# VH-VL binders against q9ybr6: the designs that were tried, part 4

Target 1, 148 residues: q9ybr6
Amino acid sequence: MSGSVLDEEAEKLMDYDYLLEKLYKKVPPKSGTSEYRIPEPQIIRIGSQTVIRNFREIAQALKRDPKLVARYLQKELATAASYEEESGQLILNVKVSRKVVNQFLQLFMKTYVRCPTCGSIDTKLLRQERAYMLKCEACGAEQPVKPI
Short names: E, the ipSAE of ESMFold2; O, the ipSAE of OpenDDE; V2, 0.75 times the mean of E and O plus 0.25 times the DockQ between their complexes.

## First folded at step 1 (VH-VL)

Design n10 (framework fv_nezutatug)
Fold by ESMFold2-Fast, scan of step 1:
Formats: C-alpha cells, sequence, structure tokens
Structure n10 (fold): chain C 148 residues (1-148), chain A 120 residues (1-120), chain B 107 residues (1-107)
C-alpha cells in the first residue's frame, strides 16, 4: 500500500485540499463589496425553509450575538427564524436567495457594526430606552441606531 | 456570454483515476454559487456527481462519495473532477454546469459534454 | 435521497398536439424543480426553473406547474424542433436527482 497509486493520490488530494483551504482563508469570498469581509452564507433549502449552515461563523465575524443577527433577519424578511445553538445554523421560514441574505447582512454591518464617524468595526451595541446605541471603542463616538 | 468547456482524456483504463477539467469563460467562478459535475451513461438518464461551492466546500453523490473529488482553481477560472478506481460502469458523457446565480433552482449553463470510455 | 419519477417514459405525438409530462418527488420539495430538454448528441438545455418560471429564450408554448410532490411540464402546441428527451430535476437538497427522462417521439 505504501508508495501505491492510491497512497500517492491520497497525499496529493490532502495537499491540494490544504492549499485550497489556505487560499480561501487568505482571500475570503466577497459579499458584493470589498469594504465588508463577511463569510459567504452556506445555504441549503429544506421545503419552504432557508438554512444558513455557517450562521454562527457569520455572526462571529460581525462581532454580534447570533440571536441579535437572527432577529434582524427575521424582522427584515418578515418571517420566523430559529437559531440552533448546538449546530450554529439559522433556519428561516421563508425561501430567500443567497443574494438577498448577503444584502441584509451587509446592511446589518453598515448599520449596527461599523462606526459612522471613524469606520472602525470595533464597536458595541447597547440598548438604551427607545433606541440602540452604537458605541465605538476606537474613537469613543456614540450614535443612536434604529431598533431591531 | 458565459461558456463552460470540459476537457480531459477520452479513454481511461479500469482501476485508474479519471481527471476532467471545466474551463469557465465570460464569468468568474468566485462570482457564482455552486458548480456541478453531471454524467450520462450511454442511452441512460442524467446522474449528479457532485458540486463545489465557490468557497471550496464540496458535496458528493453518496453513491460515489468514496471515489470522487471535486476541486477549484479560481486563478485559472477552472474546476475539476477526479474519479478514482474507474470501471466500465463509469463510461459516460461528463458535463459541467453552473447553478443559477440567484439561488439553487437548477443549472442554467452547461458545457457541451465530453465522452469518457473506460476499457482495457 | 429524493427520488424523481417521470411519466410517461415515452410518448408519441404529432405537430400541433398538446403534450404533458409529469414528475413526482418521493417527498415534498416545494417549487425547487427544473426541467431540461435534451436532443440527441447535445447537452441538456434548461426550460423551466422554480417549477413554473420560463427560462429566458424559451418559447412560450412551454410551461411548468406544480408544487410539493407533483409537477407537470406542458407543451401547448408541439413543433418539429420539440422532439427530444425531457428531464425533471429537484434542486431542494443534495444529492440533486433527476427523473429518468421522457422521450418525445414523432408519431
Amino acid sequence: as target 1 above (148 residues)
Amino acid sequence: QVQLQESGPGLVKPSQTLSLTCTVSGYSISSGYYWHWIRQHPGKGLEWIGSIYYSGSTDYNPSLKSLVTISADTSKNQFSLKLSSVTAADTAVYYCARDFYEDSYGMDVWGQGTTVTVSS
Amino acid sequence: DIQMTQSPSSVSASVGDRVTITCKASQGIDSWVAWYQQKPGKAPEPLIYAASSLQSGVPSRFSGSGSGTDFTLTISSLQPEDFATYYCQQANSFPYTFGQGTKLEIK
């Protein structure tokens, strides 16, 4: 088996897979703009539902609670959403295209993550009375944003 | 206009690895979603082999999963199929195809197909 | 895996005829169905996507309908160029699966 065609092929495939993973990690897929480096949603359909399989990873990249991002998508798409803590996936009770999901994730980042004063993504979102307050940890600016 | 073109050997010996490449023109692989390989045995219907998402994630037909590998080279705008341990049953016309760019509704652009014969 | 079953396997028809081909999924797939036309020696050409949406450039005599498990492709007035094999495909989940094909032959 050592030095067989199958052993050599397995080594080549592992090397190639490693190279592809390395390449995609260095140059992540774009979400339609070079400004926002959000992981590409991995979508699968189940009946009338849209499942975002890597949702936890997306929320982590946005530096926001997955449940908050889920609530935003639920509101924007006017549908029920279920975040599965164990699997890290989001189930949306609507058929929606990946393009539309990407658009709303990009809009979420612009509205609830990026500081409008300095452009930093190092921010916190705080609940204050009738508004959410976006606080920048880089420049100290505080900006009210529309409620989710 | 988007065009897909398959290339590879027309004849493969049993137990060897079949290697096919799909070259995409007029469109970037990284701008699409899923890219598929489909085959058609002589006089039979269509069989989905597998797909690659532009991020590199792959999905394979369970009947072929232990034998198939799909990969992409975005710098060359190509994606490829490797099918190991081939037999006469792998004789078919092989197609590459693009999934609809808006969503996974089916395949909107197909290559012309390349005939592969597995024989001694 | 989702099994797609087409009916009939073959149909003989004349120019001007109305032809219907059906496709049944082994489980609910909503509207995630595409239809393809394949002529001898050629690659499949897309006709219908999302069960009922006509692909750009396809003649209006072709139409698709259905949801859930039962789907139909209709050709309202058969033309000489329509004699081909037709396939349905589910795009609901991996693995993608096709019907076995329906051969439309000249009577």
Scores: ipSAE 0.007, ipTM 0.524, lowest interface PAE 9.8, mean pLDDT 82

Design n11 (framework fv_nezutatug)
Fold by ESMFold2-Fast, scan of step 1:
Structure n11 (fold): chain C 148 residues (1-148), chain A 123 residues (1-123), chain B 107 residues (1-107)
Amino acid sequence: as target 1 above (148 residues)
Amino acid sequence: QVQLQESGPGLVKPSQTLSLTCTVSGYSISSGYYWHWIRQHPGKGLEWIGSIYHSGDTDYNPSLKSLVTISADTSKNQFSLKLSSVTAADTAVYYCARDTYEVYSGDYTFDYWGQGTTVTVSS
Amino acid sequence: DIQMTQSPSSVSASVGDRVTITCKASQGISSWVAWYQQKPGKAPEPLIYAASSLQSGVPSRFSGSGSGTDFTLTISSLQPEDFATYYCQQANSFPLTFGQGTKLEIK
């Protein structure tokens, strides 16, 4: 048995458990009952990195700038991220499963895309000096959301 | 071109450590791919045990986490499995396999398999 | 863990038949499924990866389809060498898991 190899696997397991705890705190059992469909992340794992191949397509489905969605994931996963404009891929400097990535993308959609008043995804996120404002193009509702 | 061959003891006593080695030919382990161990219990389906990349990056099935260690010896072009505290439930055919993509694979599927080695755990 | 359930557990067929085997994941796995063929006493051999991509060297009578939770392996015209056990595998998350297998046997 190699202690080094076992230590690496223990750290990896703790990372997954930590991320799952964060997801459970943010998405209680009832919060996923109504949701918009986004493309499922196509993931490649490269050592300690997670690459989302179809990230541009996901951001387009969310109707948000890929850099904004990347920044959100970077902050939620507490890791560095690099968006490659030429390929449309996102590189996250953390080992995460597709399930964990998908749950944070769903949380992003709920917080920064879906109108809480009418449920429409036809919304704009306006960056103002004081806050981000979520404006619904369908019902006209406006509300402040937490800055990314 | 690429071939994998398992080797190790056919019989292991309960509570001892099972040690198996996979020898790779036709491809250098240090050139890429994750390399995996998979087992098949008598009359049952396949169970993934774990994987290794030559850098030492490993993944283990959580059901076996505290009992399993996978290591690589790039100078011999081999990778090995150690399973501690074995019981009759560890009786199986053990396979080593290569991942599908040469760079780190996120797909974790298997394109080349060894022929398998039968391990019986009994006293 | 993601559970992979294959249906049927066994199927009897004749040469020339169209055979369909299904695989259901307990949660969404996108297209991250592979199919393997195993003959008695031999290691599994890959047939399909990423749900629908044919492995190099595999005859075109094999095809895969599906996404999300429901996946299908089809053999369009069964040949004598196709009598074997078939397994699906999800590659979406750890631990990697396989279906219980479908035994394809002579009618």
Scores: ipSAE 0.000, ipTM 0.490, lowest interface PAE 17.8, mean pLDDT 81

Design n12 (framework fv_nezutatug)
Fold by ESMFold2-Fast, scan of step 1:
Structure n12 (fold): chain C 148 residues (1-148), chain A 123 residues (1-123), chain B 107 residues (1-107)
Amino acid sequence: as target 1 above (148 residues)
Amino acid sequence: QVQLQESGPGLVKPSQTLSLTCTVSGGSISSDYYWHWIRQHPGKGLEWIGSIYHSGSTDYNPSLKSLVTISADTSKNQFSLKLSSVTAADTAVYYCARDEVTYEGDYVYFDYWGQGTTVTVSS
Amino acid sequence: DIQMTQSPSSVSASVGDRVTITCKASQGISSWVAWYQQKPGKAPEPLIYAASSLQSGVPSRFSGSGSGTDFTLTISSLQPEDFATYYCQQADSFPLTFGQGTKLEIK
């Protein structure tokens, strides 16, 4: 993605929203906080296990099946993982920090959620035969990604 | 330049809720740091109570989990501790402390501490 | 919970002495130990993180070593301002736990 023209439009849009805030205090400016962020992982360690308490909420924010995200973490951390459907928690059979978990979740978002062409998170991950296809619903771009 | 300052009542009656606030200056609570509460009983060692990240994510010492709530108010640059149903055993100096988020290992390390506030639980 | 046991509980030493304080974890904690110094009436001050990394501004006479279960804090040449209580802390798992402290006293 070439972002110079889109960057100029974004800058003009931000300036416009700023001016609207100054002039029309009764009409709030359009929020520029459409930057998408996932919830911070809530980690509890139990012996040699790491429990992500809010895993379902994280997967929901990523707009992906919790089992898919769990499989990704299992492979990246080279450990066994158990997703507890009733509690929404993920149990990893490894000691891992919140910082490391967050790092892999950001890598998941970059690889399997965010459109590399337009940056939108409004995407679908489609499995066709043995391949995963990341399809952007915002710009229409399609690209293959490595299977999890 | 970063300073942490505890505030709250010096005296609390048994069965009441202890409420303490940590005010952060010289830095933002809404940043890549965890914010912790730690206490020290008279003449004894340190006990970790819990932590919060600016997103609202919390971790609590399991021995205190049913009694402790930690919350953050990013607009006031503060985070707070509530400890319910206090007894004389909760008499301690209470500290707030900062821990930086890093991707190089999990070395929870308290690089800045408040001066501490003394809490006495007595009727 | 991971229990952190310091030895000795107290040590008497003279200025210029080499002092070693040990900290033993009840189970393996890799290198995730920190050391703090506390002077009477003051908050603890950071000394060492990740077993051996010296906090900026801390004198080079302080050093840390160890991995797994056994850790040491060494003061190579004791100075008058070093008389204090020292605490180790594990960061491997929650709850975070501290050693009981080692009081360093003038001989």
Scores: ipSAE 0.006, ipTM 0.530, lowest interface PAE 12.2, mean pLDDT 82

Design n13 (framework fv_nezutatug)
Fold by ESMFold2-Fast, scan of step 1:
Structure n13 (fold): chain C 148 residues (1-148), chain A 120 residues (1-120), chain B 107 residues (1-107)
Amino acid sequence: as target 1 above (148 residues)
Amino acid sequence: QVQLQESGPGLVKPSQTLSLTCTVSGYSISSGYYWHWIRQHPGKGLEWIGSIYDSGSTDYNPSLKSLVTISADTSKNQFSLKLSSVTAADTAVYYCARGLFDYSWGFDYWGQGTTVTVSS
Amino acid sequence: DIQMTQSPSSVSASVGDRVTITCKASQDISSYVAWYQQKPGKAPEPLIYAASSLQSGVPSRFSGSGSGTDFTLTISSLQPEDFATYYCQQADSFPLTFGQGTKLEIK
């Protein structure tokens, strides 16, 4: 119980931005590895829903399964999401700003895509029982990462 | 497929009101997109005029100083531009276009354009 | 208003050439730049959105790059149908603004 739905959503958006800024301060970006860019999210708002129209393109640029990226966003935003396989869109059942979506996608790339040793995005994410193993195809480094 | 088509008079006298209509097919103008008017002066660049969202929320270029009104007729799936007190400087090709909601990530569909000449 | 400045105003090139045109914003607009191609008597056609994302149906020889204030559009191997005027546009905030255009001419 926290007032109106709009007030509750605004509070959640502010909390998300704050937490992401705090996390980014603890993990400084690697020099010379920030050149790779994912497509900017194309956002449409319909009622209380946020639709990412180009979600398939974003997932392809990240070289990850769209359903995996969708699960990550569901967990971080604490909301339900539906990936539309035919259209390639992601429907989030929450009003969320483009800034917040982009920050979580950048955090996903840092955690589950980019090699922490050499900065390459040419990596594979392998499921291993209770964890994921991030394997770099460029330098050969292998590192466990937290499950999604 | 989404299609946009401009219509209106090609000649307008100075001091009169220019009225243009954009007819949209293949998508409802009330379904989460911004719908825009853009113009191009002869041999020059593009100028954004304004937009309408969800059939009523409007944004206008401040340089047009309250001379512009954009409205929607959802029953006909049309949106319209009225530009009052026109001068020769308003001579241009006028386009309607669809932009994305929120930040208008550019325009993904454009009408073919309609030429408007302001002369006595 | 955010000012968008394109350079050059015109460029002469031959089929097969690599062509780059640039666009500078008067303030930081992150990645909110779109690029358009316009042929005489026709409406602008979208090429790039979000600085680097290719619009559906646009040939892969077109690419965009940049962030903040400096952006580029590159055509990797110029084709005859590419001779046109190109415009950049900022999509960060209202009023939406365009560059003055770059005319790509046959050499």
Scores: ipSAE 0.000, ipTM 0.480, lowest interface PAE 16.1, mean pLDDT 82

Design n14 (framework fv_nezutatug)
Fold by ESMFold2-Fast, scan of step 1:
Structure n14 (fold): chain C 148 residues (1-148), chain A 121 residues (1-121), chain B 107 residues (1-107)
Amino acid sequence: as target 1 above (148 residues)
Amino acid sequence: QVQLQESGPGLVKPSQTLSLTCTVSGYSISSDYYWHWIRQHPGKGLEWIGSIYHSGSTDYNPSLKSLVTISADTSKNQFSLKLSSVTAADTAVYYCARELYFGDLSYFDYWGQGTTVTVSS
Amino acid sequence: DIQMTQSPSSVSASVGDRVTITCKASQDISSWVAWYQQKPGKAPEPLIYAASSLQSGVPSRFSGSGSGTDFTLTISSLQPEDFATYYCQQANSFPLTFGQGTKLEIK
């Protein structure tokens, strides 16, 4: 029934509601309804260390290099950190709770990932001498952000 | 993981254009990283040539700016260096490298093995 | 251009020694400095980034310190595989510049 399916698809493409939904999916609203969630940190405590098992997955969801996210956490927690490239784990040399880790990851996303103009996470960090410029690939807005 | 490999002629005549290509595997060049060319003259230190970002934005060492062009071919996951009007002073080992770039994290985390270029008649 | 000056240009040392290499920037570069190790016939490999952060897989005997204009790379207990040339690099501004290198030789 490929002819019948093609006819239904053509009718669906002419549907105003269907077209409007497609548009909104590609160009999400500026604020209020846009939500993006990163994976919850999977934490193991080993002595005085905190290990984030799924760190590579979290960094990938943030669309940033794991070493960058690790450096941010090092500075915020005032501790040393080791990113294990083979396992994708981050080892923090401090005892810290999942709640605190998640809080800093959310702050990282707000400051260095999410466009303040349109809410998109499709952004790039560009160096401009001693400043970082956050450039949105969705709306084109550019904004300086605080160095980590 | 990430691997960079330089390719091009090992011998170039004076006044000609040197053309080198860096093939990247295990990672897309269309990313938040900058891709660079660096060279090393025989028995000497490292000299930065220039960089390209996936947007097409390029930066060149001012000492070489009029002679250098860096371009990218994202469909082949390659970026290339052209150095015009070469002289014997351009004899060097040429490296391509990836830069993780975000403030004080900026450094070359992966390098190609290097390709030796001799400029001689 | 920011000039990076390393000291010493060469150093002779024995296995087990503590070795210190310094790097001075001609202007304030905050912590935008990296250190690389290069063995004969090989490409440079990263050791330290952001002045003091150890690259994954690099032995803990390597450490970096400093900020502003003065930076130090320390090898706490030399091993045979550490005999190489070491370079500092600034990433504060273009053009990116390297130190002239420090050759670490067997005594």
Scores: ipSAE 0.000, ipTM 0.538, lowest interface PAE 12.3, mean pLDDT 83

Design n15 (framework fv_nezutatug)
Fold by ESMFold2-Fast, scan of step 1:
Structure n15 (fold): chain C 148 residues (1-148), chain A 121 residues (1-121), chain B 107 residues (1-107)
Amino acid sequence: as target 1 above (148 residues)
Amino acid sequence: QVQLQESGPGLVKPSQTLSLTCTVSGGSISSGYYWHWIRQHPGKGLEWIGSIYYSGSTDYNPSLKSLVTISADTSKNQFSLKLSSVTAADTAVYYCARVDYEYFDWSFDYWGQGTTVTVSS
Amino acid sequence: DIQMTQSPSSVSASVGDRVTITCKASQGISSYVAWYQQKPGKAPEPLIYAASSLQSGVPSRFSGSGSGTDFTLTISSLQPEDFATYYCQQANSFPLTFGQGTKLEIK
């Protein structure tokens, strides 16, 4: 019967952790910021290359330098990338789907743009020595983030 | 293209455990998606049961208490639902479905065809 | 839990009509609403996500709008294949909840 007692305690701990997670998941982001969406990537395939035609628009929506976002994608996709300043498009030297591009752009937003404390996208990346600091202009929170 | 297909018994006796499996084809369950179970009672609306993430993390509807377990078998590209101590109230069509948590929303982009489960004594 | 209330419960319409279905959330859910179409004996099919984004392959006559607590699904010119039951879903927080459904039937 000791086994059933241990199972009950484990289930209660799981239920408690579940309730804590549900409480956190039920806290809405600040009104307005939770509605923010980045533009859908406009992808063209040219041989083995993937071209994101509206890349500058996406970077502007993320409120980050296009070269920084391009470097992030280059690193995550392990490929060479060329950002064209005049056309605003990004050329990736790899075949990659729009879905994969979207996943990395969402991860970029979560890690380098959106404040984890209040959900605001009104933030800045500040470089101090060899690290980045994400500073929220809405709530004032600051957190270190991994270098790109 | 991604397809989901439910399988399991059409008839279950009260107090037994209902076991259903969702087989995914055209995509991997171990890649960045949340996989869900939803049911629909006869003549009624939709009720969310729970979800699993490819890491093994699960979330369950609190109204179902500790009666639900969702698990994944990545080697078979399947995820499964176990609902214990069933009653006639668990009679429903059961669906599996996928969420791509893109744009931070829990909307379903693919659904299975549904499997009818009747609980009778 | 967030309750989703649809209006009307049923509506009769003719081909070519403009149809609007509304959905009200008991709490603010920003733009995290999805809409689904279900035909008898079939699984629900996604139409709209993020309140206003059209799912791939869905005809442009379907559109969604709203934010906060009030949301609408509009069919600009009803076609024969559109007669079905429509559900809204709050996609904001757990547990996920659906509206009770709106049955769209032919006049």
Scores: ipSAE 0.000, ipTM 0.488, lowest interface PAE 17.3, mean pLDDT 82

Design n16 (framework fv_nezutatug; at its last look DockQ between E and O 0.09; V2 from the best seeds 0.00; counts 0 for: pae E 18.4 > 2, placed apart)
Fold by OpenDDE, look of step 2:
Structure n16 (fold): chain C 148 residues (1-148), chain A 123 residues (1-123), chain B 107 residues (1-107)
Amino acid sequence: as target 1 above (148 residues)
Amino acid sequence: QVQLQESGPGLVKPSQTLSLTCTVSGYSISSGYYWHWIRQHPGKGLEWIGSIYHSGSTDYNPSLKSLVTISADTSKNQFSLKLSSVTAADTAVYYCARTEIYYDESGYVFDYWGQGTTVTVSS
Amino acid sequence: DIQMTQSPSSVSASVGDRVTITCKASQDISSWVAWYQQKPGKAPEPLIYAASSLQSGVPSRFSGSGSGTDFTLTISSLQPEDFATYYCQQANSFPLTFGQGTKLEIK
């Protein structure tokens, strides 16, 4: 009986998606009543890849360059990502759930889009000498952020 | 494939406003990137005029800021340049171009250019 | 504003020659330099980004180096199609600025 549970746990630990979900379950969902919601990622799995079909639309909602968002996901998921400009799709070389992708997108919104001062999404990322700066066009606030 | 094409009058009188439009094909300007205007006086180097981010935010060359307006029409997939109170010094080939946003691997590099349009300021 | 000082303004060379163009920034811009090639009557085309990364489709005889304030574009063996004007550009921050250009002519 102990062998079966260990085998099941080992199999689950080998599942990247499962590991990511476990990691994020530990992070209390900040119930931010933010009225602004990004579209839910439309995901299809092809072999060992995850394709986000509506990635262009998601990037538009985030008001950021799709390549930037892709780069962020690539780093966070520790996988290769390829954005297709023609189709507007993002291909990830990993199996990942919609939930996990959405969590990272929400984190992206929080960190690199939403103004921490006034809550506006009318912001842009600027490069300064040693850091990225999130500049708010609504209130003028500038916030240093980690480089992507 | 992304393509940019400048359009507008080739001749403008002094003190008038120069108006140019860049039509983008193969990519939606609302989807990402910075969109720029650059000019080149005859026999001279390149001068960045300004840019508009896909979100609508603009940046201008400080030397031209008071005279320049850049706008975008996402419905037409175009962005435009207005330069007021032109003089002979504004005679140049005007280019529209695209750059990726700044991130760790490339910075602001002009990856796609229009063919350029010649604008002559003359009475 | 960041100033880009490019040198030389012109250079005469022969096919097969090694050519070097330099660009100096007025402040430290890390590796945020791009190089462009412009032929008469044409728009500039990107050659190098991030100081040393070759743009897709650009021949390997082109290379870029440098960091901080001093940057170099090198053509290892000049080809007939390489005679053109070259520009460096700081890609660090607005306002974006270019070097004054280097015209590469046939000797």
Scores: ipSAE 0.016, ipTM 0.597, lowest interface PAE 8.2, mean pLDDT 87
Fold by ESMFold2, look of step 2:
Formats: sequence, C-alpha cells, structure tokens
Structure n16 (fold): chain C 148 residues (1-148), chain A 123 residues (1-123), chain B 107 residues (1-107)
Amino acid sequence: as target 1 above (148 residues)
Amino acid sequence: QVQLQESGPGLVKPSQTLSLTCTVSGYSISSGYYWHWIRQHPGKGLEWIGSIYHSGSTDYNPSLKSLVTISADTSKNQFSLKLSSVTAADTAVYYCARTEIYYDESGYVFDYWGQGTTVTVSS
Amino acid sequence: DIQMTQSPSSVSASVGDRVTITCKASQDISSWVAWYQQKPGKAPEPLIYAASSLQSGVPSRFSGSGSGTDFTLTISSLQPEDFATYYCQQANSFPLTFGQGTKLEIK
C-alpha cells in the first residue's frame, strides 16, 4: 500500500486518540485505579502487511477467541486479516502503527470485555442469533453490545 | 429449523477425488456460523476435517491440508468437500455440521449435524 | 493440537446404574468441553457444553463437571435409551478434536 494507506492511518490515529481521551474523561473509574494492561503488540511490517506476533497472548489477555478479535480488527481497519493458529500470529493486509493497533485493542476491551457497571474484566461475551450480550461474572450485570 | 443434508456418491475408487455437498436450509450460510466437515471411520472416533467461515475463509485439519478443499456456493446455500487421492483409509461416514462464529460461553460446539453419508473407497 | 484422552473405551451396565465417563485434555482448555451421544446409524447429538451446561431438552440425569484438563460425564440412573456411544470434544481451538469414544452397552 502507497501514500493512501499512510493518509488513512494518520486520519484514523488522530480520530481514535481524540475519541478515547474524550471517553475516559467523561466516565469516572469504578475502582479509581489504573487502566487494565494488555500485552504490548509486537509488530513486524512486511511489505504492505502488518504482523502481530503475540496476537494469541493479546487475545488471552482480552479473554476472547483470537478469531473474534481478528474479525474486530478486520472490520475496524477495513482490511483482510488472517490468524495463524499454530504460531498465534495475526497478519493484517495493511500498514498500521503499534499505537493504532493498541488503540483499537483498548476500544475492544472497553466495548466487549469490561463491565460498564462495575469495571471488572471478568466477563463473557455471549452470542445468540444476531445479538451479543456482555455478562459480568463479578457483579452479574448483563447488557447488549454492538455486533462484531 | 436449521437443516443440513449431505449428498454425494457412496462408492469411490482409490486415487480418485471424493466430492460431497452439504445443502443447508433454514439459514443462509453467508450470514454466519462455521460450517464443517467431520468424518467417522467404522468402529472409530470422530475426526474434524475442516471448516469454512461465512466470509469464505477455510481452516483444515493439518493432517489433511494438502488433500482437502472446502468451498461454498451461496446461491445454492451449499458447501462442499473435496478430498483428493483417496485410499481405503478414507472409508467413513461423512457429516456436515455447524458451530457458532463467535464464542458464547460454550466454545466451538457442533449444534446441528447432517444425517451423515457413507462413503466407501474400494476398487 | 489438543489431544483428548477418553476412558473407559467401553462399559457394560444395567438399567438404573450410575455411569461415569472421563476425558483428559493435553493442555488447559478452561471449561471448553462438549459431550455428545451417538446412537447407531445416527449423527452425534450434543448433551453438554461448557463442561457442565446441559443442552436444551437433555434429561437432568446427565451431568458434566470439570475444568482445566479433567472432565467427567455422569449418568445418574441409566435408562434403556442411554445405551449409545459417548464422545467428548475440546471446543477451545482448531483443530477441533474428539475423544475416542465410550461405548455403553447393556450388561
């Protein structure tokens, strides 16, 4: 990918950085402590592709199936994604920065993992025919979330 | 409501390509779920062959990867298995089946199965 | 690949008996185990998912337990319709794998 990918990446980076900062300032922490840490993405850039070498570890920290997280990234980055089960790596057919990848993963955590009621990440994402439900194992709260 | 049905020849000669089709009714295969082929040898356990996602992407059992092709025809709401260079060891009952695309709390569970079709590889 | 080791391979039992079948996964799969019943000439039918959750319509005499690597299926009071072959399946990741099966026969 040429200058079009770089322009799109820069635009997305600014938009999502601003959105994330704005959202965190609007919602006070339930526990009043630090943001949940996911593993730093280990990025290799090959041609027009981005490879996340530790993707399985990242998906495990998100408590979600790697294929689900991969589909999320495929949708958000408007690109093809290929998860290699043996190596645990994700190949994205786009050049993206570690910062952009981490920002989308943080948004995934907030949207599909963290309980909006109590802030716990001890949750499960349930799918039942065109509906997604986030169930918190810590407080018992349940709520619908947007489909991936 | 969802129904799966296998079809194809019951007898195949060694070295030929086994070709099976699963016809799905009550749900569009392009709208969701993983669609799988599974086989069962006489008196033996079940073996997952591979799957196709609603997007068209495939995953295959590594032991069969160079021999297997799974494809879909969305206009007929069908998905198909081709297994090349068959031997007597490929004699089995072949099932098509479905699992969820995204985890609920159950993982990849086969919730709907076809009735199975017996394939014999013999001269 | 995650290997599922199922035991016993077969069991003879009488109506009313309590039967326990076990599966061991070669690595931690949390609760991602399913159990299936297969009658002769029929496709497998799901009984249990997520190690312990009963599928809709499955009689309460069936139960499952376990987490991590060790899982069990229990039939508390065997009925005539329960004579079948039972399979466990790891539902955690591809390639999906099955135990070798347990044939439950009338004594």
Scores: ipSAE 0.000, ipTM 0.490, lowest interface PAE 18.4, mean pLDDT 81
Fold by ESMFold2-Fast, scan of step 1:
Structure n16 (fold): chain C 148 residues (1-148), chain A 123 residues (1-123), chain B 107 residues (1-107)
Amino acid sequence: as target 1 above (148 residues)
Amino acid sequence: QVQLQESGPGLVKPSQTLSLTCTVSGYSISSGYYWHWIRQHPGKGLEWIGSIYHSGSTDYNPSLKSLVTISADTSKNQFSLKLSSVTAADTAVYYCARTEIYYDESGYVFDYWGQGTTVTVSS
Amino acid sequence: DIQMTQSPSSVSASVGDRVTITCKASQDISSWVAWYQQKPGKAPEPLIYAASSLQSGVPSRFSGSGSGTDFTLTISSLQPEDFATYYCQQANSFPLTFGQGTKLEIK
């Protein structure tokens, strides 16, 4: 079937070039990413859905709750997502490439995991009333980050 | 280097379960690939049956309803197809094949295939 | 399910001819189509992936084009070993589906 106005906007977001532009607006061209590597997303496509088969492994590498990482991807991709605890998979209700998923996961790591002061990934994310506080266990720095 | 080989009975009686095994050599099934069963009826085109990932996650062709089960045995580097309640319509050449997990780079293209095994359903 | 329709169902050609086979998807599959060649008694072999990318080891006389719903496979100068059946496949989503095939025969 033909889509609604919302479906047309979702179709724009599924365009690879459109998604890359959106990502580059958020991530500086020369941001360094080489100190810690997250696992490559293992993607399968079913109809209009994108399934990340190794999502639990990715969340473990990020040292964050899989449901938190899933909520971040839902919001950034403007789609619904379902995390399956038994299989460790994430189902996204949108067509999206591995490269785009990986870029959003890198942005998550930069924003919600990596200490901006010392670069350490040994951090914790504390929920406060209307903000998250990123606290570094290595250097002790604390800073507010955008809520998910 | 990578080779796939189908094995199983060439003749199956109606209403019985067809069981086929694909043995993979030169590559680990526990790798980042999806492993599939595809069949071809005499003089007809190709029909995708289903796929498995080494975690045990499966996807099946809805047209085959609940008749299909695919499983993997990583210790033997094999994956298998069970098709229950067979009829003469299940007479076909059965292939095993693989696709990459990164559909955004190549889509689901079948890059390696077994030679195929002929299955006849007859009394 | 996405339906893949090939035309023609068969074509007769001579060595040296340019041959074009067409494939139509029932809905938008972006660039995610693959093409296969199958010779009698053998498994299909991939020729083209992602609509226009040549599979490693495949002769340069084979090429693919198209996007959305309309795709073509072209053989620029037919060789004797090219007489076979050709299949398109949508590589976009599960369930994976194939065209009905095009048989390329000697004229």
Scores: ipSAE 0.050, ipTM 0.664, lowest interface PAE 7.2, mean pLDDT 85
ESMFold2 (binder alone), look of step 2: mean pLDDT 91; pTM 0.936

